# VH-VL binders against Cytochrome c-type protein SHP (shp): the designs that were tried, part 6

Target 1, 112 residues: Cytochrome c-type protein SHP (shp), of Cereibacter sphaeroides (p81238)
Amino acid sequence: GDTSPAQLIAGYEAAAGAPADAERGRALFLSTQTGGKPDTPSCTTCHGADVTRAGQTRTGKEIAPLAPSATPDRFTDSARVEKWLGRNCNSVIGRDCTPGEKADLLAWLAAQ

## First folded at step 6 (VH-VL; framework fv_rolinsatamab)

Design f55 (from b3 with heavy chain Y108G)
Fold by ESMFold2-Fast, scan of step 6:
Structure f55 (fold): chain C 112 residues (1-112), chain A 122 residues (1-122), chain B 107 residues (1-107)
Amino acid sequence: as target 1 above (112 residues)
Amino acid sequence: EVQLVQSGAEVKKPGSSVKVSCKASGYTFTSYYMHWVRQAPGQGLEWIGEINPKSGRTYYNQKFKDRATLTVDKSTSTAYMELSSLRSEDTAVYYCARAPKYYDSSWGFDYWGQGTLVTVSS
Amino acid sequence: DIQMTQSPSSVSASVGDRVTITCKASQGISSYVAWYQQKPGKSPKLLIYAASTLQSGVPSRFSDSGSGTDFTLTISSLQPEDFATYFCQQYYRYPLTFGGGTKVEIK
């Protein structure tokens, strides 16, 4: 695609004003949230806790693994990543993620 | 009962260093970030930096990056802030403050230490 | 850095008054604003975060409104314990920054 995980992370870091914290990204991904939709309380609801494995939507459709080790072209399309973050942040957290949260999530996921 | 208890007041000469401690209790120390904020007498609040106690990752306000060092001791649930090359302008109350790791509807500095007055004078 | 401009710097008020404090960010910060109360000689206390949520134990007379760049803290009926300095803070972008403070004084 038009970008790479490293380029996306660098862009979000610039917007956030700080380097990504991958451990914080992991913590956010695994967290249970109450501010969003009741049927998606965590990023793990669809993707699972092990991102090297396939996930599934609430209706049972398969989602390819988020980990680049299992899906090598992950996070190489900037529009797709923004759409994914917008959809998941609003469904799980109930708001748009900050640039720092985006950097953190991608830093952890890209290392998987 | 969540508590952050800071070390006592310090009087320092210009050019010296100070190390302030902040002992946490009543929660899982590694589940929250620890931040440091200062307030000069009669003035506003100024953010110094943050530390993730689980990883040891730190990030500093650029104004302090060359002089401030944040550390933690996980075994004693204690956070530390060291500030070097002290100037009279560093005279302030220094606070440790706890915050959630990620920005959600509960993010804010929800518990603060009592503050440590650091006076820098010759 | 995001500048947080707080106004007024001080306000004189009587018990029972409605007090309004304004905070303006130099760029859009969505709803990533927290509000703190500080009494003389004491640590700041978190009142409101995410520009809408009252911290546990904070009286319902405290409320806030706004999004983007303009934010307001309102005390609907000032009580004796509310005479204090109030600060806004953004957490959208590093470094984290605070407003200059508003001192609510007895009229």
Scores: ipSAE 0.295, ipTM 0.810, lowest interface PAE 4.1, mean pLDDT 87

Design f56 (from b3 with heavy chain Y108A Y111I)
Fold by ESMFold2-Fast, scan of step 6:
Structure f56 (fold): chain C 112 residues (1-112), chain A 122 residues (1-122), chain B 107 residues (1-107)
Amino acid sequence: as target 1 above (112 residues)
Amino acid sequence: EVQLVQSGAEVKKPGSSVKVSCKASGYTFTSYYMHWVRQAPGQGLEWIGEINPKSGRTYYNQKFKDRATLTVDKSTSTAYMELSSLRSEDTAVYYCARAPKYYDSSWAFDIWGQGTLVTVSS
Amino acid sequence: DIQMTQSPSSVSASVGDRVTITCKASQGISSYVAWYQQKPGKSPKLLIYAASTLQSGVPSRFSDSGSGTDFTLTISSLQPEDFATYFCQQYYRYPLTFGGGTKVEIK
């Protein structure tokens, strides 16, 4: 699509005023949160801990792997990425992710 | 017991450099961020910078970027802060402090070193 | 930089009093605020993080309320060991910034 993982990360870094930290992104992705919906306490609830494998929605629908190594066009549509981050951050954390959180998450995921 | 133990007090002349150490024990050194914060005597707290001990990635407060250098020695679980071109305004207690890599607490400092007083005087 | 304005700079209180300390961010910081207690000659001690989460081992008389730009640390029944300086800290954006501190002193 209209962007690349590197372009998205650079945009979020500019908005955050800081370089992304992939380890922080990994920590957020694997974390268990209490501020969001009880059904989705972690990004791993739907995507699994191994992002090279397919995940599932709560209704059992398959989610393609998040890792670009397994899904090469991942993070190449800016509108789709913003929609998924908005929805998933609100479900898991209970609020919109900050630009720094978005940068960190994508830095880790894009390297998978 | 989780501890951060810092090196002793230093008296430095203007224009010199100081290097403060912070030895971690009681936890996995690379599983936590290490931050450095200073406090002028009787004053508030000022953030200097952050290091990820696993990757060596650093990020600095712009005020200190050209003078501060944060490093780690993973083999000894020790973090270091070097501050160059010292001025009298740098007289302060310097703290190392750790932060978990969990997002709701990644920048909240749960364990602090005892502090190192650096006095810059001629 | 996000500026954290803390008030009052000092408060005189008696044991058993309810003490409130306010902290205002210059822009929205969601729930990314932490509170610290510091006694003379000692390092700061984490009390609360993520606006409302009490650090393990911290007494329940300490609490925070607020979100966005306005935050309040409350000590519901002041104890002798609570006479100290308190600092708020935002961690929504770099650089991390602290409030100027509030000294809670004996009346």
Scores: ipSAE 0.020, ipTM 0.683, lowest interface PAE 7.1, mean pLDDT 86

Design f57 (from b3 with heavy chain Y108P)
Fold by ESMFold2-Fast, scan of step 6:
Order: sequence, then structure tokens, then C-alpha cells
Structure f57 (fold): chain C 112 residues (1-112), chain A 122 residues (1-122), chain B 107 residues (1-107)
Amino acid sequence: as target 1 above (112 residues)
Amino acid sequence: EVQLVQSGAEVKKPGSSVKVSCKASGYTFTSYYMHWVRQAPGQGLEWIGEINPKSGRTYYNQKFKDRATLTVDKSTSTAYMELSSLRSEDTAVYYCARAPKYYDSSWPFDYWGQGTLVTVSS
Amino acid sequence: DIQMTQSPSSVSASVGDRVTITCKASQGISSYVAWYQQKPGKSPKLLIYAASTLQSGVPSRFSDSGSGTDFTLTISSLQPEDFATYFCQQYYRYPLTFGGGTKVEIK
């Protein structure tokens, strides 16, 4: 791929002006939101709470595990990560994630 | 109801340290970030730093990173700010302020403590 | 660091007046700006945040507009309890920074 988890996290940290907080990333990922789409109240709606396991879209399509321990090439394509964050932040939260939120989410996910 | 109650006013000599407390009630302490902000007499607001009470992770404004220490005691739902090597220009009202971590890591401060006046004087 | 510049530093107004306060960010912050009201001897109180969202309990005469770098707080019909200092704050990028404040005074 064109990048690595560490490079992506570093880029978002630079944009945020602060180091990532993996625990805050975990909290955001597991949280239930009301500002976005009613059918996707959490990142866990599609990915599950255990990111080492396969998830599923609303229409029944399988999603490979988010954890790099289960899917080693995760977060190695910058365009795919931007697309994933853009869709999930708007779907779940109802707005674009801040650079800090992106850094936090990837810091937690990359360690799984 | 959500409340943040801070410790009382302090008078300190230059070179000493001060530790201000902020006791939280009315919400789950570990679900929100705690920030510290100061305001010198007649001046604006200046951000000192933040702490995640669940993990203990801290981040500081560069101006304060070598003098400020933020900690929490989860058992008492209390946050602390310690500022060392005090100078006359540290005379200010110090506030703790709560921010949600789920919506935005930099969410605005929805509840503030009443403030603690720290006077640094010989 | 993102610098937040408020204007004016003070404004004299009468009850019933429309008051406008401007805040400029030194770089783009999207909609991640908050407005606070502070009365003498009191803590700041959150008025408005992100995308013109009014904090619960804040009167509808308070509104904001703007995105990117230019932001405005408007009080459509000033009331006696509105005489206070107002601060903008960006929460897009660390360190978090505030405007210098605008004091709304009795004419």
C-alpha cells in the first residue's frame, strides 16, 4: 500500500496538533450516537464490538475484520482510509471527524 | 445535576507550587475529558491542558508543559492541576471545565468550575 | 497555533439594540467554534457551538454564523442581562485558543 498505520496516525496527529488518544478512540468506536443516520448509531453496527471478527453491512455484505492482527493490510491505503472515515463519521456521528478523532480511532484500531 | 466544585483561593510565594482540585458530581467522571483554563486579572482565557480521566492520558499547552501536571482520582471523581515554579505572572483564576469525548475530542466546555484564585506574591 | 481575533474589543449598546461581534481564525477551522458569555466574577457560560447549535436554555436572540475563518455572534435584541464579555474559541486544532473578548457595555 501507499502508507502505513503509523504514517496515517502521524499525519492526523500533525493536523490535530496533539498526540492520539487510543482510549478515546475506543470510546468513540463503541459509542452510540444520535446525530447521524438512525440505522447506524455506532461504528459497531457494521463492524461489531470485537474488531478481530468479520462485520456485515446493512445489506448483508461481509466486512473483513478491522484489526490488523486479523487483516494485516488494514490502514495501508490512504484513499481507502479517508473514504472509510468520511463515510463512517458522517453516517454514525452526522459530521466529518476532526483530525484528532481520526488519529484517536486509528491509534486504537491499529493496536488491535 | 452536573457540578464541578473547586478548592479555595491560594496565596503562594514565587518558586513554590500550587495544587488545585476540582470535584465532579452528577455524571460518569470517566466519560468526559477535563480541561484546565486560566484567566489573569483583566485578561482573556488561556488553555493549560486536558486529561482523559479513564486512561490518565494528558496533553498540555507548550507554555505549561514543564510546570503543569494534571492528575485524577477516579475513586473520588476529583481532578487536580498542579503548577510548579510559580511566578508573579501566574496570578490568575484557574478553572476546570468538562468536555464530551464522544462527539468531538475538542468539544466546547459545557460545564465549568467556579474558579480558584491563585495569587503569587512575595 | 491558531490565533482567534475578536472585534470590537468593546461595544456600547442600549437595551433593544442589535449587537454583532466578529471573530477571525488565522486558518480554516470549519465550523468548530464556540461562543461563551462571562459576567464579572463568574465562570464562562457556553452559548453556542458547532454549526450554530444553541446550548440548552440559551435564549433564541443569540445566534451565530460563519464557517472557515470568519464567524459572527449576533444578539438580535439586547436585554439587561446580556451586558457581559463574550469570547470565541476554536476547538479544531490544539492548542485550544480563545479570542481576546468583546465587552458589551451600557451606552
Scores: ipSAE 0.309, ipTM 0.802, lowest interface PAE 3.9, mean pLDDT 86

Design f58 (from b3 with heavy chain Y108H)
Fold by ESMFold2-Fast, scan of step 6:
Structure f58 (fold): chain C 112 residues (1-112), chain A 122 residues (1-122), chain B 107 residues (1-107)
Amino acid sequence: as target 1 above (112 residues)
Amino acid sequence: EVQLVQSGAEVKKPGSSVKVSCKASGYTFTSYYMHWVRQAPGQGLEWIGEINPKSGRTYYNQKFKDRATLTVDKSTSTAYMELSSLRSEDTAVYYCARAPKYYDSSWHFDYWGQGTLVTVSS
Amino acid sequence: DIQMTQSPSSVSASVGDRVTITCKASQGISSYVAWYQQKPGKSPKLLIYAASTLQSGVPSRFSDSGSGTDFTLTISSLQPEDFATYFCQQYYRYPLTFGGGTKVEIK
């Protein structure tokens, strides 16, 4: 791809005005939200709590693991990452993620 | 019942440092962020910085980053703010404040300490 | 830094009045605004966050509206215990910033 996890995280950190916090990213990923679609109350609804394992869409289609340890080219395509964050933040939370939320989420996921 | 209990008032000379403590009880200390905010007499609220008690990770308002140090002692569920090179304009009530880890609420303060008055005078 | 401009600086009101306080962000903050109440000699108390979510235990007469840059705190029927200073705070971007405060005082 056109980028790396570290480059994406650095870009979101610059936009947020603060360094990423992977623990906060973990907390967001595991959280249950009520502002988005009722069928997707958490990032774990599709991806599972263990991101080294495959997830499933609402229709049962398999989603490759989010963890780079299991899917080595994760977070190396900037357009794909922005599309993924836009889709999942709006589906789960009901709004776009802030730059800080994006930085935190990727910091945790990239370390998996 | 959640409580944040801060150390007592301090009177300091210009150029010295002060260390304020904030003892937490009634919740799991490492499950919430701790922030520090000050209020000069007759003035508004000013954010100093945050600490994640679980990791020890800190982030500071740029205005304070060269003088403020935030730490925690997990064994006593106590957060500390040290401010060095004190000036008269640092005279203020200093608050610790807790923030939940949920993103819609992670950077707002659901419980506050009672405040610690720090007076800097020659 | 995101500047939070709060108005009015003070308002005189009577018990039973509807009180509105406005807060304007210098740039878009979505719904990441919180409101606090502070009584003399006391620490601030959280009232509302995420521009609409009432903190547990806070009376329903407190409400917030707005998104983007313009936000309003409303007290629908002022009670004696509501005479205090109110602050807005954005938490969209660092550094976290507060409005200048609005003192609600007895008429």
Scores: ipSAE 0.073, ipTM 0.739, lowest interface PAE 5.9, mean pLDDT 86

Design f6 (from b3 with heavy chain S105Y)
Fold by ESMFold2-Fast, scan of step 6:
Structure f6 (fold): chain C 112 residues (1-112), chain A 122 residues (1-122), chain B 107 residues (1-107)
Amino acid sequence: as target 1 above (112 residues)
Amino acid sequence: EVQLVQSGAEVKKPGSSVKVSCKASGYTFTSYYMHWVRQAPGQGLEWIGEINPKSGRTYYNQKFKDRATLTVDKSTSTAYMELSSLRSEDTAVYYCARAPKYYDYSWYFDYWGQGTLVTVSS
Amino acid sequence: DIQMTQSPSSVSASVGDRVTITCKASQGISSYVAWYQQKPGKSPKLLIYAASTLQSGVPSRFSDSGSGTDFTLTISSLQPEDFATYFCQQYYRYPLTFGGGTKVEIK
């Protein structure tokens, strides 16, 4: 699409004022949160802990792997990424992700 | 229960360096970012930088990047801030402050050390 | 850098008054603002963060509002122990920046 993982990460880094930290992004993705919906306490609830594998929605629909190694067009549509981050951050964390959170999540995911 | 205990007051000459310690207890040291903030007498708060105790990764306010060094010793749950090339304008109380779990990404500070007064005088 | 401008620099009010402290960001920061109280000789104490979440032990008379660039801390009924300097802080973008502080004096 209209962007690339590197371009998105660079944009979020500029918005955050700091370089991305992929290990912090990994930790956030795997973390259990209490501020959001009780039925989605982690990004792993739908995507699984292994992002090279398919995930599932709560209704049983398959979600393609988040890892670009398994789904090469991941993070190449800016509107789709913003929608994904908006809904998942609010569902899991209970608020919009900061630019730093977005940068870190994508830095880790894009390397998978 | 959560405590951040800082080293004692220091009096330093211009051009020297100071190293302030911050010993953490009552929580898992590697699960929370540690930040350093200073306050000149009667003035506001100024952010110096952050360190991720798990990875050792640091990020600094550009004003301090060439003079400040943040480190941690995981074995003793202690964070350090070293500031070099001291000037009289560096006279301030220096605080360590804990941010929420490093994956919470909210850089507000829920616990603060008691502060260390560093006086730079000639 | 995002500049955080607080007003007023100082305020004197009577016990029981509603006190309002304003904080203005030089650019949009969504809701990523925290508020601190600092008493003379003491470390700052977190009051409010994460979209109006009160820190444990903070009295319910403290509240905040605002989004984007304009933020307000309100003390609904000022008490003698509220003598302090109050600071806002943005955590939307690095470097982290604080307002200049508002000193609240009880008459």
Scores: ipSAE 0.045, ipTM 0.719, lowest interface PAE 6.4, mean pLDDT 86

Design f67 (from b3 with heavy chain S31T)
Fold by ESMFold2-Fast, scan of step 6:
Structure f67 (fold): chain C 112 residues (1-112), chain A 122 residues (1-122), chain B 107 residues (1-107)
Amino acid sequence: as target 1 above (112 residues)
Amino acid sequence: EVQLVQSGAEVKKPGSSVKVSCKASGYTFTTYYMHWVRQAPGQGLEWIGEINPKSGRTYYNQKFKDRATLTVDKSTSTAYMELSSLRSEDTAVYYCARAPKYYDSSWYFDYWGQGTLVTVSS
Amino acid sequence: DIQMTQSPSSVSASVGDRVTITCKASQGISSYVAWYQQKPGKSPKLLIYAASTLQSGVPSRFSDSGSGTDFTLTISSLQPEDFATYFCQQYYRYPLTFGGGTKVEIK
C-alpha cells in the first residue's frame, strides 16, 4: 500500500479541521438514508452490520470484510479508499461524504 | 500444476441423491472459490452454485437452492456437490470449476475438472 | 436473470478463415464477459475474460470486442485445433449465465 489507516484518517482530519469520532462513524455506517439510491439505504445493505464478516452487493457478489482484523490490507491504498468512499457515499447518501464523515467512518472501521 | 480431479460416473434412480467430489491440487485450496456447473447431453452450460472453501459460505442458483448442497473438506482439498430428489432431466455432466476470490472478477473459471457424468434413469 | 443470446448456433469454416461469433446480453454487463472453448468429450477451457484479457497460453488469433450488451469473439485465422464449441458467459450479476454455444465445424 501507499498509505495506512492512520495516515488516511489524519489526512481527512486535517481537511475537516477536527479529530475523527469513531462513534459518529458507527452511527453513519448503521444509519438509514433517504437521499441516495432507494435500494441502498444504508452502508449495511451491502456490508452487513458486522464488518468482520463478508458482505455482498445487491446483485449477490461477495465483498470482503471491511474490518482490518479480517482483511489486514484494508485501507492501505489511498486511491482505492477514495473510490470506495465515492461510490458508497453517493449510492447511500446521494452526495460525496465530507472530509469529517470520511474521517469518522475510517476511524470506526479501522478499529474493527 | 493446477488440477481438479472429479469422481467417476454414476447411474441413479429418480428420487435418489448423488454426491460428486472434486479434489484440488497444485494451489492453496482456500484462496479460490469453487463453483459447480452442469451440461446436459448436447446442451449448454448451467451454473449451480459457488462455495468459499475458507469460510464454507455458499451461494446457489435459485433453480437448485432447494436440492443442491455444496461442501468442502479443507484437510483433503476436496469440494463436494450433492444433488437430491433426482429427476431424468438432471442427467448431465457435472463440473467443478475454480474462480478468483474477493475481486470484481470473482466469477470467471480459469480451471475446470474433467466432469462427472450423472445418469438418472429407471 | 441476464439472458445471453449467442449467434450463430453453428458455422462451417475452413482452415485460414476468419470466424466471428456474437453474444448479446439482455441488459448492460459492462466488460464482465468471458469466453470458453469446449472440444468434444472435454471440459471448457477459458480463452478470454473481462471482454479483452487473453488467458495465458491462448493464441493471439483469439480476440474479443464489445462492451455493454454486444460482444464478439473473433478467430482471425482458423487452425485445425480450433474446431470446437464456443460459449460466452456473463459474470456481472448472479446467477451466472452462459450463451447457448456456437459450434465451429469443418466444411
Scores: ipSAE 0.006, ipTM 0.553, lowest interface PAE 16.2, mean pLDDT 83

Design f68 (from b3 with heavy chain S31D)
Fold by ESMFold2-Fast, scan of step 6:
Structure f68 (fold): chain C 112 residues (1-112), chain A 122 residues (1-122), chain B 107 residues (1-107)
Amino acid sequence: as target 1 above (112 residues)
Amino acid sequence: EVQLVQSGAEVKKPGSSVKVSCKASGYTFTDYYMHWVRQAPGQGLEWIGEINPKSGRTYYNQKFKDRATLTVDKSTSTAYMELSSLRSEDTAVYYCARAPKYYDSSWYFDYWGQGTLVTVSS
Amino acid sequence: DIQMTQSPSSVSASVGDRVTITCKASQGISSYVAWYQQKPGKSPKLLIYAASTLQSGVPSRFSDSGSGTDFTLTISSLQPEDFATYFCQQYYRYPLTFGGGTKVEIK
C-alpha cells in the first residue's frame, strides 16, 4: 500500500491540530447516531462491536475484520481509507467526519 | 436539567494561582467532555483547554499549556481549572463548558457554567 | 491557528429588522462552525452548530448559511430578547477559536 496506519493517523492529527484520542474513537465507533441513515445508526451495524470478527453489509455480504490483528493490510491504502471514512461517516453520522474524528477512529482501530 | 455551577469570584495577586471549580448535574458526568474558555472584560472568548472526565486526558491551547491544569473529581462530578503564575492580563471571566462526546469530536459547547470572575491586581 | 474574523463589531437595529452577521475563517472549515448568543452579565448560549443545525429550543428566526470560509448568521425578524452579543466558533481544528463578537444593540 501507499501508506500505513501511523502515517494516516499522523496526517489526520496534523489536520486536526491535536493528537488522536483513541478512547474518543472507540466511543464514536460504538455510539448510536440519529443524524444519518436510519438503518445504519452505528459503525457497529456493519462491523460489529468486536472488530476482530467479520462484519456484513446491509445486504448481507461479508466484510473482512476491521482490526489489523485479523486483517494485517488494513489502513495501508489512503484512497480506500478516505472512501471508507467518507461512506461510513455520511451513512452513520450524516456528514463528513472531522479530521479529529478520523484521527480518533483510526487510532482506536489500528490498535485492535 | 443540565446545570454547570461554578465557584465564586476570586481576587488574586500577581504570581499567585487560582483554582476554579465547576460542578455538573443533570447528566452522566463521564459521557461529555469539559472545556474551559475565558473572556477578558469587554473582549472575546478564548479557549483554554479540554478534559475527558472518563479518562482524565487533557489537551491545552499552547498559550496556556505551561500554566493551566485541568482535573476532575468523578465522585462529585466536579471539574477544576487551575491557572498559575497569574498576571494582570489574566483578569477575565472563566467559564466551564460541556461538549458532546459522540458528535463533531466534542468541540462545540451545548451548556456553559455561569462564569467565575478572576481579578488579578496588586 | 484558524482566525475567525467577525463583522460588523456592532450593529444598531430595531425590533422587526433583519440582522446579518458575517464570520470568515482564515482557511476552509467545511461546516464546522457554531454560533453563540451572550446577553450582558450572562454566559454564552449555543444557537447553531454544524453551520445549519438549530439547537433545541432556539427560535426558527435564527439561521445560518455558508460553508468553507464564509458564514452568515441571520436573525430574520429581531425580537426584544435578541439584543445581545453573538460569537462564531470554528471546531474543525485545534485550538478552538472564536470570532471577535458582534454586539446587536437597540437603535
Scores: ipSAE 0.258, ipTM 0.789, lowest interface PAE 4.4, mean pLDDT 86

Design f69 (from b3 with heavy chain S31K K54S)
Fold by ESMFold2-Fast, scan of step 6:
Structure f69 (fold): chain C 112 residues (1-112), chain A 122 residues (1-122), chain B 107 residues (1-107)
Amino acid sequence: as target 1 above (112 residues)
Amino acid sequence: EVQLVQSGAEVKKPGSSVKVSCKASGYTFTKYYMHWVRQAPGQGLEWIGEINPSSGRTYYNQKFKDRATLTVDKSTSTAYMELSSLRSEDTAVYYCARAPKYYDSSWYFDYWGQGTLVTVSS
Amino acid sequence: DIQMTQSPSSVSASVGDRVTITCKASQGISSYVAWYQQKPGKSPKLLIYAASTLQSGVPSRFSDSGSGTDFTLTISSLQPEDFATYFCQQYYRYPLTFGGGTKVEIK
């Protein structure tokens, strides 16, 4: 990897102009959205509410746990993180996440 | 239903500090962010900062960060804003304002307190 | 900081008029704009958020249009209770910032 969770969070915090709020990140991850695709109303639709466990895509493909405690190399590739946040934010929310939302999500996920 | 009730008007001397309270009722206090916004008489709105009542995490507008302190008392569902080193230009109505803890709504204000006039004069 | 420039600073209007208030952000804020109404001696009241979503209980004569940097609040048929000051607010980036306000007053 070219980065770390702490470096990514710091970068998004700088872009947002504020420190991350992990509780806000948790709330976003667990939330049910209506602005995105109808079959992905929440980040939990694929990843589950317990991010230390494997999730699955809509087609049944296994997704490794998001929690670094279960998948130690999570959030260590900046291009991969940016690509997947872009796709998942658009799928679930219906728009790109703001820098603050990205900081919040990673602050909560990285602590898991 | 939802109500934010602020403490009464204050008259302060330059150099002193003021502490304004905001008592919340009608909702679960820790499930919403609390923000503070001021308005000088006849002027626009200026954001001071936010607090997460659940964690105590604060973030301040850089203009106020060295003088403003935001706190909460969960047991009484009360938020506080303290502003130190007061000057005459701090004369304003100070508002507490509630924001939902959702990704797209933590930063706009669905309910406001009635406001507290703080007058700074010799 | 993102500067929100609101125009006009005041407008004189009659009941039944269409009133338009413009808000310009100094940089792109997507749809992260809210609008508030403030009557004399009262706290602000949320009208619209996410550029186009009407707050519950707000009359349908209030609407917003725009995205990116340019936003417009429209009151389609001004009522007596609409004489007030209106503020836009961006919430794309900290610090949160407000427009200077537009006072809608009786012609």
Scores: ipSAE 0.012, ipTM 0.667, lowest interface PAE 7.9, mean pLDDT 86

Design f7 (from b3 with heavy chain S105F)
Fold by ESMFold2-Fast, scan of step 6:
Structure f7 (fold): chain C 112 residues (1-112), chain A 122 residues (1-122), chain B 107 residues (1-107)
Amino acid sequence: as target 1 above (112 residues)
Amino acid sequence: EVQLVQSGAEVKKPGSSVKVSCKASGYTFTSYYMHWVRQAPGQGLEWIGEINPKSGRTYYNQKFKDRATLTVDKSTSTAYMELSSLRSEDTAVYYCARAPKYYDFSWYFDYWGQGTLVTVSS
Amino acid sequence: DIQMTQSPSSVSASVGDRVTITCKASQGISSYVAWYQQKPGKSPKLLIYAASTLQSGVPSRFSDSGSGTDFTLTISSLQPEDFATYFCQQYYRYPLTFGGGTKVEIK
């Protein structure tokens, strides 16, 4: 693709004004939210808690694992990542993720 | 019942250091960020920095980066803020404040310590 | 740094009045603003954060509005316990920054 996980993380870190925190990213990914859609209270609702395994949409469609160790081309297309974050942050949290939240999420996911 | 209990008031000489403690109870200490915020007499609030109690990772307001040190003792659920090279303008009430980690990664403060007055005078 | 400009610095009001406090960010912060109440000699208390969520135990007379750069805190019918200083805070970007505060005083 047109980017790499490291380039995306660096861009979000610059926008946030701080280094990414992968532990915070893990915590956000596993968290249960009440501000978004009731059918998707957590990122784990579709992706599972183990991101090296395939996930599943609400309608039963399989989602390839989020972990780059299982899906090597993850986070290498900037438009796709921005669309994924936009959709999932709004669905789960009920708002756009901050640049810091995006940096944190990708820092944790990219290391998986 | 969530409580953050801070150490007592201190009077310090210019050029010295102060170390303020904040003992947490009523929740899992490593599940929330701890931040430090100060307020000079009659003034507004100024953010000093944050610490993740689980990892020990810190991030500081650049204004304080070279003078502030944030630490935690997980065994006692206590957070510490040390501020060195004290000046008269550091006279302020210093607060520890808890931030949610799991809910939305927001940096708003749902519980605050009672505050510690640090007076810097010759 | 994102500067949070709060106005007015003080307002004199009577019980029953509608009080509006404004907060302007120097750049877009979406809805990542929190509001705090501080009484003399006490710690700040969280009132409201993103998604207009009232902190548990905060009366419904407190509300907020705004997005982007312009935000308001409204107290629909001021009560005696509401005489305090109010602060806004952005949490969109580091460093975290607060408004200068608005003191709501007895008229």
Scores: ipSAE 0.015, ipTM 0.702, lowest interface PAE 7.9, mean pLDDT 85

